# VH-VL binders against q8ixk2r445to577, part 276

Target 1, 133 residues: q8ixk2r445to577
Amino acid sequence: FFGMLQNKGLTDYCFDYNPPDENQIVGHQVILYLCHGMGQNQFFEYTSQKEIRYNTHQPEGCIAVEAGMDTLIMHLCEETAPENQKFILQEDGSLFHEQSKKCVQAARKESSDSFVPLLRDCTNSDHQKWFFK

## First folded at step 14 (VH-VL)

Design u38 (framework fv_axatilimab)
Fold by ESMFold2-Fast, scan of step 14:
Structure u38 (fold): chain C 133 residues (1-133), chain A 120 residues (1-120), chain B 107 residues (1-107)
Amino acid sequence: as target 1 above (133 residues)
Amino acid sequence: EVTLKESGPALVKPTQTLTLTCTFSGFSLSTFGMGVGWIRQPPGKALEWLAHIYWEDEKYYNPSLKNRLTISKDTSKNQVVLTMTNMDPVDTATYYCAHKKYPGRAFDIWGQGTMVTVSS
Amino acid sequence: DIQMTQSPSSLSASVGDRVTITCLASQGIKYYLAWYQQKPGKAPKLLIYGASRLQSGVPSRFSGSGSGTDYTLTISSLQPEDFATYYCQQHNSYPWTFGGGTKVEIK
């Protein structure tokens, strides 16, 4: 799959990553913003290794969650995807993070007027369901 | 449809505390994504954001006024209340409450505003 | 705090004119920008959110554009009901801040 990764429960909100510097693509949190398709900040690829890749320039970034954390952070992709970068996109649209055994859910970003994807216990909520547009 | 209406005193004396109530309909402030903010406008001047409350009860204040402001919600009554202490003539303004459907969007529905005059 | 500077502070225009209002942020606001219209004695009305998204029910002659620090509201063919004061607002960072307003007057 390739495109804008949209939340089922939040009409018109997409995964969004806009790094402060084009050459510094890692270390920042992924957010959810109004789907617009401008530039490359909302285009992601779901790979056969179960990665969610940020398709900007080179090197490509991969979404990861550090052990004990719940935020989705941009890391550099590796030749073999580590467990913290693996997300299982299930038939019902849920994104299951393999290493933590949790699901990606839309939530409000602390101290911000923004939504963000966070790891939460898996439920049947539409706010945990995602699709490529 | 979403509607909001401000209520409170039209005249406040210097040093008193102002209490404004925003009564709304057409949404619940316990519903995911909902929020209500307060904005004021002195006569002939620009809009100034005061405070915002989100559905999860997180509250944000304009830091220039934070020590004077309190925002709270009563979900069962569909009300948001703003209090502002130590009123001064420069606080004379029309006070608005406004609805915001989701973080990342804007104030889509506004109350009519209530004029508050601060004088002796 | 993020300062929002609107230009011009006022302008005179005729019905049918193309009107452009600019909003400059003191730092990048990542499309967290809205435009409001306010008529005398009335509450503001949302026109544009997310820098370029037309609010439901707002005429298509209104459009928003821009990125980074520079944003523009355009009225493609001014109508009699469009004479009003227009405000931009950023909400990328707390405190949320409004521009000083642009008054669109009859020429």
Scores: ipSAE 0.761, ipTM 0.899, lowest interface PAE 0.8, mean pLDDT 92

Design u39 (framework fv_axatilimab)
Fold by ESMFold2-Fast, scan of step 14:
Structure u39 (fold): chain C 133 residues (1-133), chain A 120 residues (1-120), chain B 107 residues (1-107)
Amino acid sequence: as target 1 above (133 residues)
Amino acid sequence: EVTLKESGPALVKPTQTLTLTCTFSGFSLSTFGMGVGWIRQPPGKALEWLAHIYWEDEKYYNPSLKNRLTISKDTSKNQVVLTMTNMDPVDTATYYCAHKVYPGRAFDIWGQGTMVTVSS
Amino acid sequence: DIQMTQSPSSLSASVGDRVTITCLASQGIKYYLAWYQQKPGKAPKLLIYGASRLQSGVPSRFSGSGSGTDYTLTISSLQPEDFATYYCQQHNSYPWTFGGGTKVEIK
């Protein structure tokens, strides 16, 4: 699967990663922003290792959640995906973070006018359901 | 449809506190994604953002106004209230409240504005 | 605070003209930019959000573009009802800030 990763409850919002500059591709939080359909910062690949990969810049990034955190951060991809970088896209559209046993949910980012994907206890909410477009 | 209307005093004396009420219809501030902000415009000048309140009751203020501002909501009355202390003649402006659905979007529906004149 | 500089501050144009207004941010605002139209004595009206998305009900002659620090509002064929003051607004970071406005006047 590849494309724009959209939220079912917020149909106009896509996973978005816009690093501060081309020399600092990792370390930034993934956000949700208005889908623009132009790829680039909103283009992601879902791999057979269950990674959500960002390939627009080099080196390639993989979305991860640090232990004890709930935010999705861009990390360097590894040859073998570590557990904190594995997300199971389930048949109902839920995005299950394997290591934490939590689901990715759309929520407002503290101190900004942005939505972000955050880890939350799994529910049947449309704000926890995602699809590639 | 969404509508908003500002109300409050037209005249305020220097050092007094201004209280403005925004009464709205067509949405609830308990609904996911909803927010209301306050913006002012002195005669002949540009727009200035003052404060914003989100559906989670999170509040944000323009720091240039120091701690003069308080924004609050009463979801049951469909009202947002802005309080501004220690009024000065330079605070003379038209004050607007405006609706914004979702972070990342903009102020899509505005009240008509209420003119507040600060003078002795 | 992020400073928003609009250029020009005023402009004279005729019906049918192509009008462009620019907005320069003092730092990158990542497409968190809106454009508003304000007529004398009236509240602002949202034209564009997310730098390039046309608000529902706004005529297609209005368009927005740009990235980073540089954003443009274009009116492809000016109509009589378009004579107004236009404002850009960033909301990438608090405090949210507006440009100084561009007044589009009859030539």
Scores: ipSAE 0.735, ipTM 0.904, lowest interface PAE 1.0, mean pLDDT 92

Design u4 (framework fv_axatilimab)
Fold by ESMFold2-Fast, scan of step 14:
Structure u4 (fold): chain C 133 residues (1-133), chain A 120 residues (1-120), chain B 107 residues (1-107)
Amino acid sequence: as target 1 above (133 residues)
Amino acid sequence: EVTLKESGPALVKPTQTLTLTCTFSGFSLSEFGMGVGWIRQPPGKALEWLAHIYWEDEKYYNPSLKNRLTISKDTSKNQVVLTMTNMDPVDTATYYCAHKLYPGRAFDIWGQGTMVTVSS
Amino acid sequence: DIQMTQSPSSLSASVGDRVTITCLASQGIKYYLAWYQQKPGKAPKLLIYGASRLQSGVPSRFSGSGSGTDYTLTISSLQPEDFATYYCQQHNSYPWTFGGGTKVEIK
């Protein structure tokens, strides 16, 4: 799958990565913003290795969650995907984070008028359901 | 469906504290993604954002007025309250509360506004 | 604080005219921009959010465009009910700030 990764519960909100410096694509938090359909900062690829890749740059970025954290951060992709970069897109649309055993949920970013994807206990909420558009 | 209405005193003396209540219907501030803000407009001037409260009870204030402002919600009453201390004649304005659906969107439904005059 | 500068501060136009209002942010605001219409004695009405998204119920003659620091509201064919003051607002960073307003007057 590839394209815009959209939240089922939040009409028109997509995974969005817009780092402050185009020469440093890693280390910043992934956010959710109104889907624009123009690719760029909202274009992601879900791989057979269960990675969510941001491939506008070389080397490619992969979404990860740092140990003990709940925020989705951009890391460099590795030859063999580590557990913290593996997200299982389930049949019901849940995005299950392998290492933490938690699900990706839309939530508000602290000190910002933005939504962000965060790890939370898995529920039946539509705010934890995602699909590629 | 969504409606908001401001209430409070029309006249406040300098140095007094202003308390405004926003009573709303058509949504709950316990619902995911909901927020309510306060905006004011002095006669003939531009809009000025004062404070915002989100459904998770996070609060944000205009830094130029932060030491004077308090925003709170009572979800059981469908109310948001704004308190502003040490009122001055320059604070004379129409005060609005407004609904905001989801972070990233805008103030989509506004109350009618309540005029507050600060005079001795 | 992010300063929002609207141009022009006022304009005179006739029904049927194409009207363009600009809003310049002192810093990039990443499409966190809204446009409001306000008539005398009334509360503002949301027209556009997310820089280019038309609010439900707003006529299609209104459109928004722009990116970075430079944003535009266009009314393709001005109607009598469009004579009002228009405000832009950024909410990319706190404090949220509004432009000074553009008054669209009868020519």
Scores: ipSAE 0.689, ipTM 0.879, lowest interface PAE 1.1, mean pLDDT 91

Design u40 (framework fv_axatilimab)
Fold by ESMFold2-Fast, scan of step 14:
Structure u40 (fold): chain C 133 residues (1-133), chain A 120 residues (1-120), chain B 107 residues (1-107)
Amino acid sequence: as target 1 above (133 residues)
Amino acid sequence: EVTLKESGPALVKPTQTLTLTCTFSGFSLSTFGMGVGWIRQPPGKALEWLAHIYWEDEKYYNPSLKNRLTISKDTSKNQVVLTMTNMDPVDTATYYCAHKEYPGRAFDIWGQGTMVTVSS
Amino acid sequence: DIQMTQSPSSLSASVGDRVTITCLASQGIKYYLAWYQQKPGKAPKLLIYGASRLQSGVPSRFSGSGSGTDYTLTISSLQPEDFATYYCQQHNSYPWTFGGGTKVEIK
């Protein structure tokens, strides 16, 4: 699977990664923004290792969640995916973070007029359902 | 169909407190993604954002006016109220409330505006 | 605060003309930019959000473009009902700020 990772409940919002410094692609939070259909900052690849990869810049970035945190941040990809970078895209569209036992949910970013993906207890909400477009 | 309408006094004396009510229909402020903001426009001048309230009851204010502004919602009445203290003639303006669906989008439906004149 | 500078402050145009107005942000706003149309005595009307997304019901002659700090509203073929004042607005950072407006007048 690759393409734009879109939220079912927010029909026009996609995973988006636009780092402030193009020479430093890691350490920043993944957001949700209006889908533009052109790829670029919204193009992700879901791998057989259960990674969500950002391949627009080099070195390749992989979405991760640090222990005790609920935000999705960009880290460097490893040859063997570490547990904090593994997400299970389930049949029902849930994106399950195995290490934390939580699901990715669309939510408003603190102190911002922006949506972000956050880890939350798993529910059957459309705001926790994702698909590649 | 989303509609909003501002109500409040047309005339306010200097130093008094202004209270404006925005009454709306066609959406609920308890619904995920909904928000309502207040914007003003002095005669012949540009638009100025004052405050915004989101569905989860988070509130944001223009820092230049923050110590004078309070925004609140009553979801059961479909109302948002803005209070502004210590009114001055320079605060004479048309005051608008406006609907915004989802963070990242813009004010898509506006009330007709209510003119507030501050004079002795 | 992010300052929004619109150019020009006013312009004169004829029906059928292509009209372009620009909005410059004092720092990058990452496409968190909207355009509004305001006619005398009326509330503003949303035309464009997300820098380039046409609001439902707005005629296709209106378009938005830009990135970073530089954004443009274009009216491809000006109609009589388009004579109005246009405002840009950023909402990338609080406080949200509007441009000073561009008045499009009949020539």
Scores: ipSAE 0.715, ipTM 0.897, lowest interface PAE 1.0, mean pLDDT 91

Design u41 (framework fv_axatilimab)
Fold by ESMFold2-Fast, scan of step 14:
Structure u41 (fold): chain C 133 residues (1-133), chain A 120 residues (1-120), chain B 107 residues (1-107)
Amino acid sequence: as target 1 above (133 residues)
Amino acid sequence: EVTLKESGPALVKPTQTLTLTCTFSGFSLSTFGMGVGWIRQPPGKALEWLAHIYWEDEKYYNPSLKNRLTISKDTSKNQVVLTMTNMDPVDTATYYCAHKHYPGRAFDIWGQGTMVTVSS
Amino acid sequence: DIQMTQSPSSLSASVGDRVTITCLASQGIKYYLAWYQQKPGKAPKLLIYGASRLQSGVPSRFSGSGSGTDYTLTISSLQPEDFATYYCQQHNSYPWTFGGGTKVEIK
């Protein structure tokens, strides 16, 4: 699948990656922002290797969660996907992070008036259900 | 539908503490994504944001007024309370509370405002 | 603090006119910008959020645009009920700040 990755529990919010410059696309946190339907910083691809790729610009980025952390950050994609970059999009819409055994949940970003995807214990909440549009 | 209404004293003397209550209906401040803020407007001047409280009880204040402001919520009463200490004539303004549906959006529903005059 | 400079401070216009109001932020605000309309003696009313998203129930003659530090509110064909003061607001960082307002008056 590819497109805008949306949250079932949040009306009009999409995965969003807007780095300060296109030559340094890594190291910044993925956020949730109002869906605009224009692709670009909200266009992602879910691959057969269980990656969530940001392929609007070159080089391509892959979403990862570092060990012990709960934030989704942009890393460079690797030829063989590392475990911290693998997410299982389940039939019920859950986005399960294999390495941590946690699910991606919409939450408020600390010290911001912004939503952000974070790893949390898996629940049946609509705020942990995702789909491509 | 969402409604909010401010209540509090119309007249306050310098050095006194102002307490304003925002009573609302049509949403719960325990519901994911909900928030309530306070904004004021001196006569003939621009809007100034004072404080905001989110559903998870996180609170934010305008740093210029932080040592004077306290915001709290009582979800069972559907109320948000703002207190401001050491009132001064320059604090004379209309005070509004407003609802925000989700971070990233804006203040979509406002109370009618309550005018507070600070004078001796 | 992020300063919001709104221009013009006031303008005179006739029914049917195209009106534009601008907001300039002192630093990038990443589309975290709203526009409000305020009539005398009344609370502000939300028109636009997310820089370009029309609030439900707001007439389509209102539109917002912009990016980075420069944002614009446009009224494509001014109606009698549109004579009011308009405010922009950023909420990208605390403290949230409003522009000084633009008063749209009858010519």
Scores: ipSAE 0.749, ipTM 0.894, lowest interface PAE 0.8, mean pLDDT 91

Design u42 (framework fv_axatilimab)
Fold by ESMFold2-Fast, scan of step 14:
Formats: C-alpha cells, structure tokens, sequence
Structure u42 (fold): chain C 133 residues (1-133), chain A 120 residues (1-120), chain B 107 residues (1-107)
C-alpha cells in the first residue's frame, strides 16, 4: 500500500511530514493536516516489514514510537525494521503498534489547534481507522 | 444544520461581571473534534479572539485579558458560557460565539452576535 | 503574539475588477490561516480555511494562496455582493489573532 494515509473519522485529514529543513529529515513529530491530494509531504508507503515509510526526501524515514512515549516520530529506516517501527495495518483500518500494544489515533496536539497521530488504547473508533488514498 | 445564538445583558456597569451564553444546535460538544470559541468586535474595530473550548474540555484564553475570562460547557444543555470579570467601557463590543468543526479548520458557523455596552 | 498585518486597510473597486488583499504574519503560521467576509451589521462568514481551501458554498471567484508569513485573498471578478470588510485570521499559535480588516468599497 502507498499513498496519502487518511483518517476514516476525520473529513480530509492525512498523515503529514514537513521537516523544517532538508538537513534534518528525521527527528520531528508526524502530524495530521488537511489532505491536498498531491503526495509530496503526505505520501507514505506501508512495507512488508510493517513500516510506514516517508520517501519524499533522502534519507528515507520510518515512523517510530520511542518506549514510554505516545508520539509518532520520524526515524531513519534500518535494514531490519526495529520493533518500535512496526505497525500492523488491520483489515478494519486499525494501525496497531506491536511493541506498545496500542493503536494509532487522531488526537489534538497539546497547546495547539492541530491534530497529530498518537498511541492510545485500542478501540473500535473511526478515529483509529486509516486508509491509503 | 449548525446554529448558534448568543444571549446575555445588553448593558453592563463598569466593574461588573459579564456572563454570556451560547446556545447551539446541530452538533454536540462531546463529538470528537468539535469546538466553540468566543470572538468580540468593538464598534468600527477589528475582530478579537477571546477564548476557545474543545470537545475534550480543554480551554484556551487570550492572555491580554489578564485572566478575566472563564469559558465552560454544558454538553447536556448544548451551551457554552463565557464569563468576563471587571468590565470596562473599552469592553463595549458585539460578542460572537462560533463553531469550529476540527483543529486545523476555521470558524465555519457564527452566531448573530450580541451587543454589550459598558457604561455607567 | 503573532501580529497579522492586512494590506490595504481599504480599497475602492468596480464590479468586474480583480481584487487582491494581503495578510502578513509576524512569524510563520504553516497554512493555519482563514479568511472571513463581514457585511455591515452581520456576523463574519468563512470564505477560506487552510490558507487555500474554499469553504463549501463560497463562489469560485474567491481564492486563497500563500505560505510561511505571506498570504493573499483574491477575488477574480468582483460582484455587487462582494462589497464588504475582509479579515484574515491565524490559528497556528495562541492567542489566535485577526488582521485589522480590509474594507472593499464601491468606486
């Protein structure tokens, strides 16, 4: 699967990664923003290693969640995907983070008028369901 | 359809506390993503954002108003209430409440506004 | 606070004219910008959100563009019902702030 990763419960919100400069492609939080349909900073690939890859810039990034955290951060991809970079995209659209046993949910970023994907206890909420467009 | 309507006193004396109620229909403020804000406009002047409340009950205030503001919601009554203490003639304005469907979106539906005059 | 400066503060135009209104933020606002139209005695009406997204029901002659600190509202062919005051608003950072308004008047 590849494309714009959209939330089922939110009208026109997509995974979005726009690093502040080309020399720091990794290390920043993944956000959700209005879908623009042009790929670019909203283009992601779901791989056979259960990674969510960002390929628009070099080096390629892989979404990860550090132990004890709930935010999705862009990390460097590795030859063998580490456990913190593995997400199971389930048939119902749930995105399950194997290491934490939690699901990716759309949520408001603290102190901001913006959405971000965060790890939360798994529910059957449409705000935890994602699809490629 | 989403509708909002402001209610409260038309006249307030200096030093008094203003309480405005926003009554709405067409959405619930327990629904994921929903929020309601308060914006005011003095006669002939620009719009000024006052406060916002999100569906999660998180609240934000314009710091320039020196903590004079309190915003609260009553989800069962479909109401959002704004309280502003120590009113001054400079606070004379039309006060609006407005619906915002999601973080990242804008105020898409506004109440008609209620004029509040502060004078002795 | 992020200051929003609108230019011009007022303009006179005729039906059929292309009208451009500019909004300048004192720091980057990452497309968290909306444009509103306000007619005398009425509440504001949302025209554009996300800097460039046309609100449902708004005529296509309205368009928004820009990035970083510089944003523009364009009315491609002014109609009689478009004579109004226009406001930009940033909501990237609290407190949310509005521009000073641009009054579009009959020439």
Amino acid sequence: as target 1 above (133 residues)
Amino acid sequence: EVTLKESGPALVKPTQTLTLTCTFSGFSLSTFGMGVGWIRQPPGKALEWLAHIYWEDEKYYNPSLKNRLTISKDTSKNQVVLTMTNMDPVDTATYYCAHKPYPGRAFDIWGQGTMVTVSS
Amino acid sequence: DIQMTQSPSSLSASVGDRVTITCLASQGIKYYLAWYQQKPGKAPKLLIYGASRLQSGVPSRFSGSGSGTDYTLTISSLQPEDFATYYCQQHNSYPWTFGGGTKVEIK
Scores: ipSAE 0.760, ipTM 0.905, lowest interface PAE 0.8, mean pLDDT 92

Design u43 (framework fv_axatilimab)
Fold by ESMFold2-Fast, scan of step 14:
Structure u43 (fold): chain C 133 residues (1-133), chain A 120 residues (1-120), chain B 107 residues (1-107)
Amino acid sequence: as target 1 above (133 residues)
Amino acid sequence: EVTLKESGPALVKPTQTLTLTCTFSGFSLSTFGMGVGWIRQPPGKALEWLAHIYWEDEKYYNPSLKNRLTISKDTSKNQVVLTMTNMDPVDTATYYCAHKLFPGRAFDIWGQGTMVTVSS
Amino acid sequence: DIQMTQSPSSLSASVGDRVTITCLASQGIKYYLAWYQQKPGKAPKLLIYGASRLQSGVPSRFSGSGSGTDYTLTISSLQPEDFATYYCQQHNSYPWTFGGGTKVEIK
């Protein structure tokens, strides 16, 4: 799958990567913003290795969650995907982070006028359902 | 239907504190995604954002005015209050409160505005 | 602060004209841009959010476009009720800032 990764509950919002420095693609939090349909900072690829890749820049970025954290951060992709970079996109649209046993949920971001995907206990909420557009 | 209405004094003396109340209906500030902001406009001038409050009680202020501004909400009364200290004639403006549905969206519903004149 | 510069500050146009108003940000704002219409003595009215999304109830003759630092509001066929002042607003970073306004006057 590839394209804009959209939330079912926040129907107008897509995964978005908007770092302040385009020369430093890693270390910043992934956010949710209005789907603009232009690709660019909202274009992601879901791979057979269960990675969510950001292919707009080289080297490619991969979404990860550090141990003990609940935020989705952009890291460098590895030759073999580490466990903290693996997300299982389930048939119901849930995005399950197996290492933590938690699901990605649309939530608020404190430092900007945007939402943010966070790890939370898995529920049947539409805020935890995702699909590629 | 979402509606907002500003209230407060029409005339304020220099150095006094201004308190404006925004009373709203048609939504709750405890609802996921809701926010209310304050914007002002001096006569014949452009719009200036002052402050914003979100449903989780997170507050943001224009840093040029931050030391003078306080925003608060009373969810049970459907009110947002803005307080501005040390008023000066340059603060003469129409003050608006406005609703914003979600982070990332814009101010979609505005109050009618309340004119505040600062004069001795 | 992100500075928003609108061009032109005023323009004269006739009913039926195509009108374009531009908004230039001092740094990239990633589509965090809204357009408002304000008539004398009235509160602003939201026209466009997310740079290109038409607010519900706004006539289709209004459209927004742009990316990065450069954004445009277009009125495809100006109507009598469109004579007003138009403002852009960025909300990519705090403080949120407005442009200086563009007054659209009858020719």
Scores: ipSAE 0.561, ipTM 0.871, lowest interface PAE 1.8, mean pLDDT 91

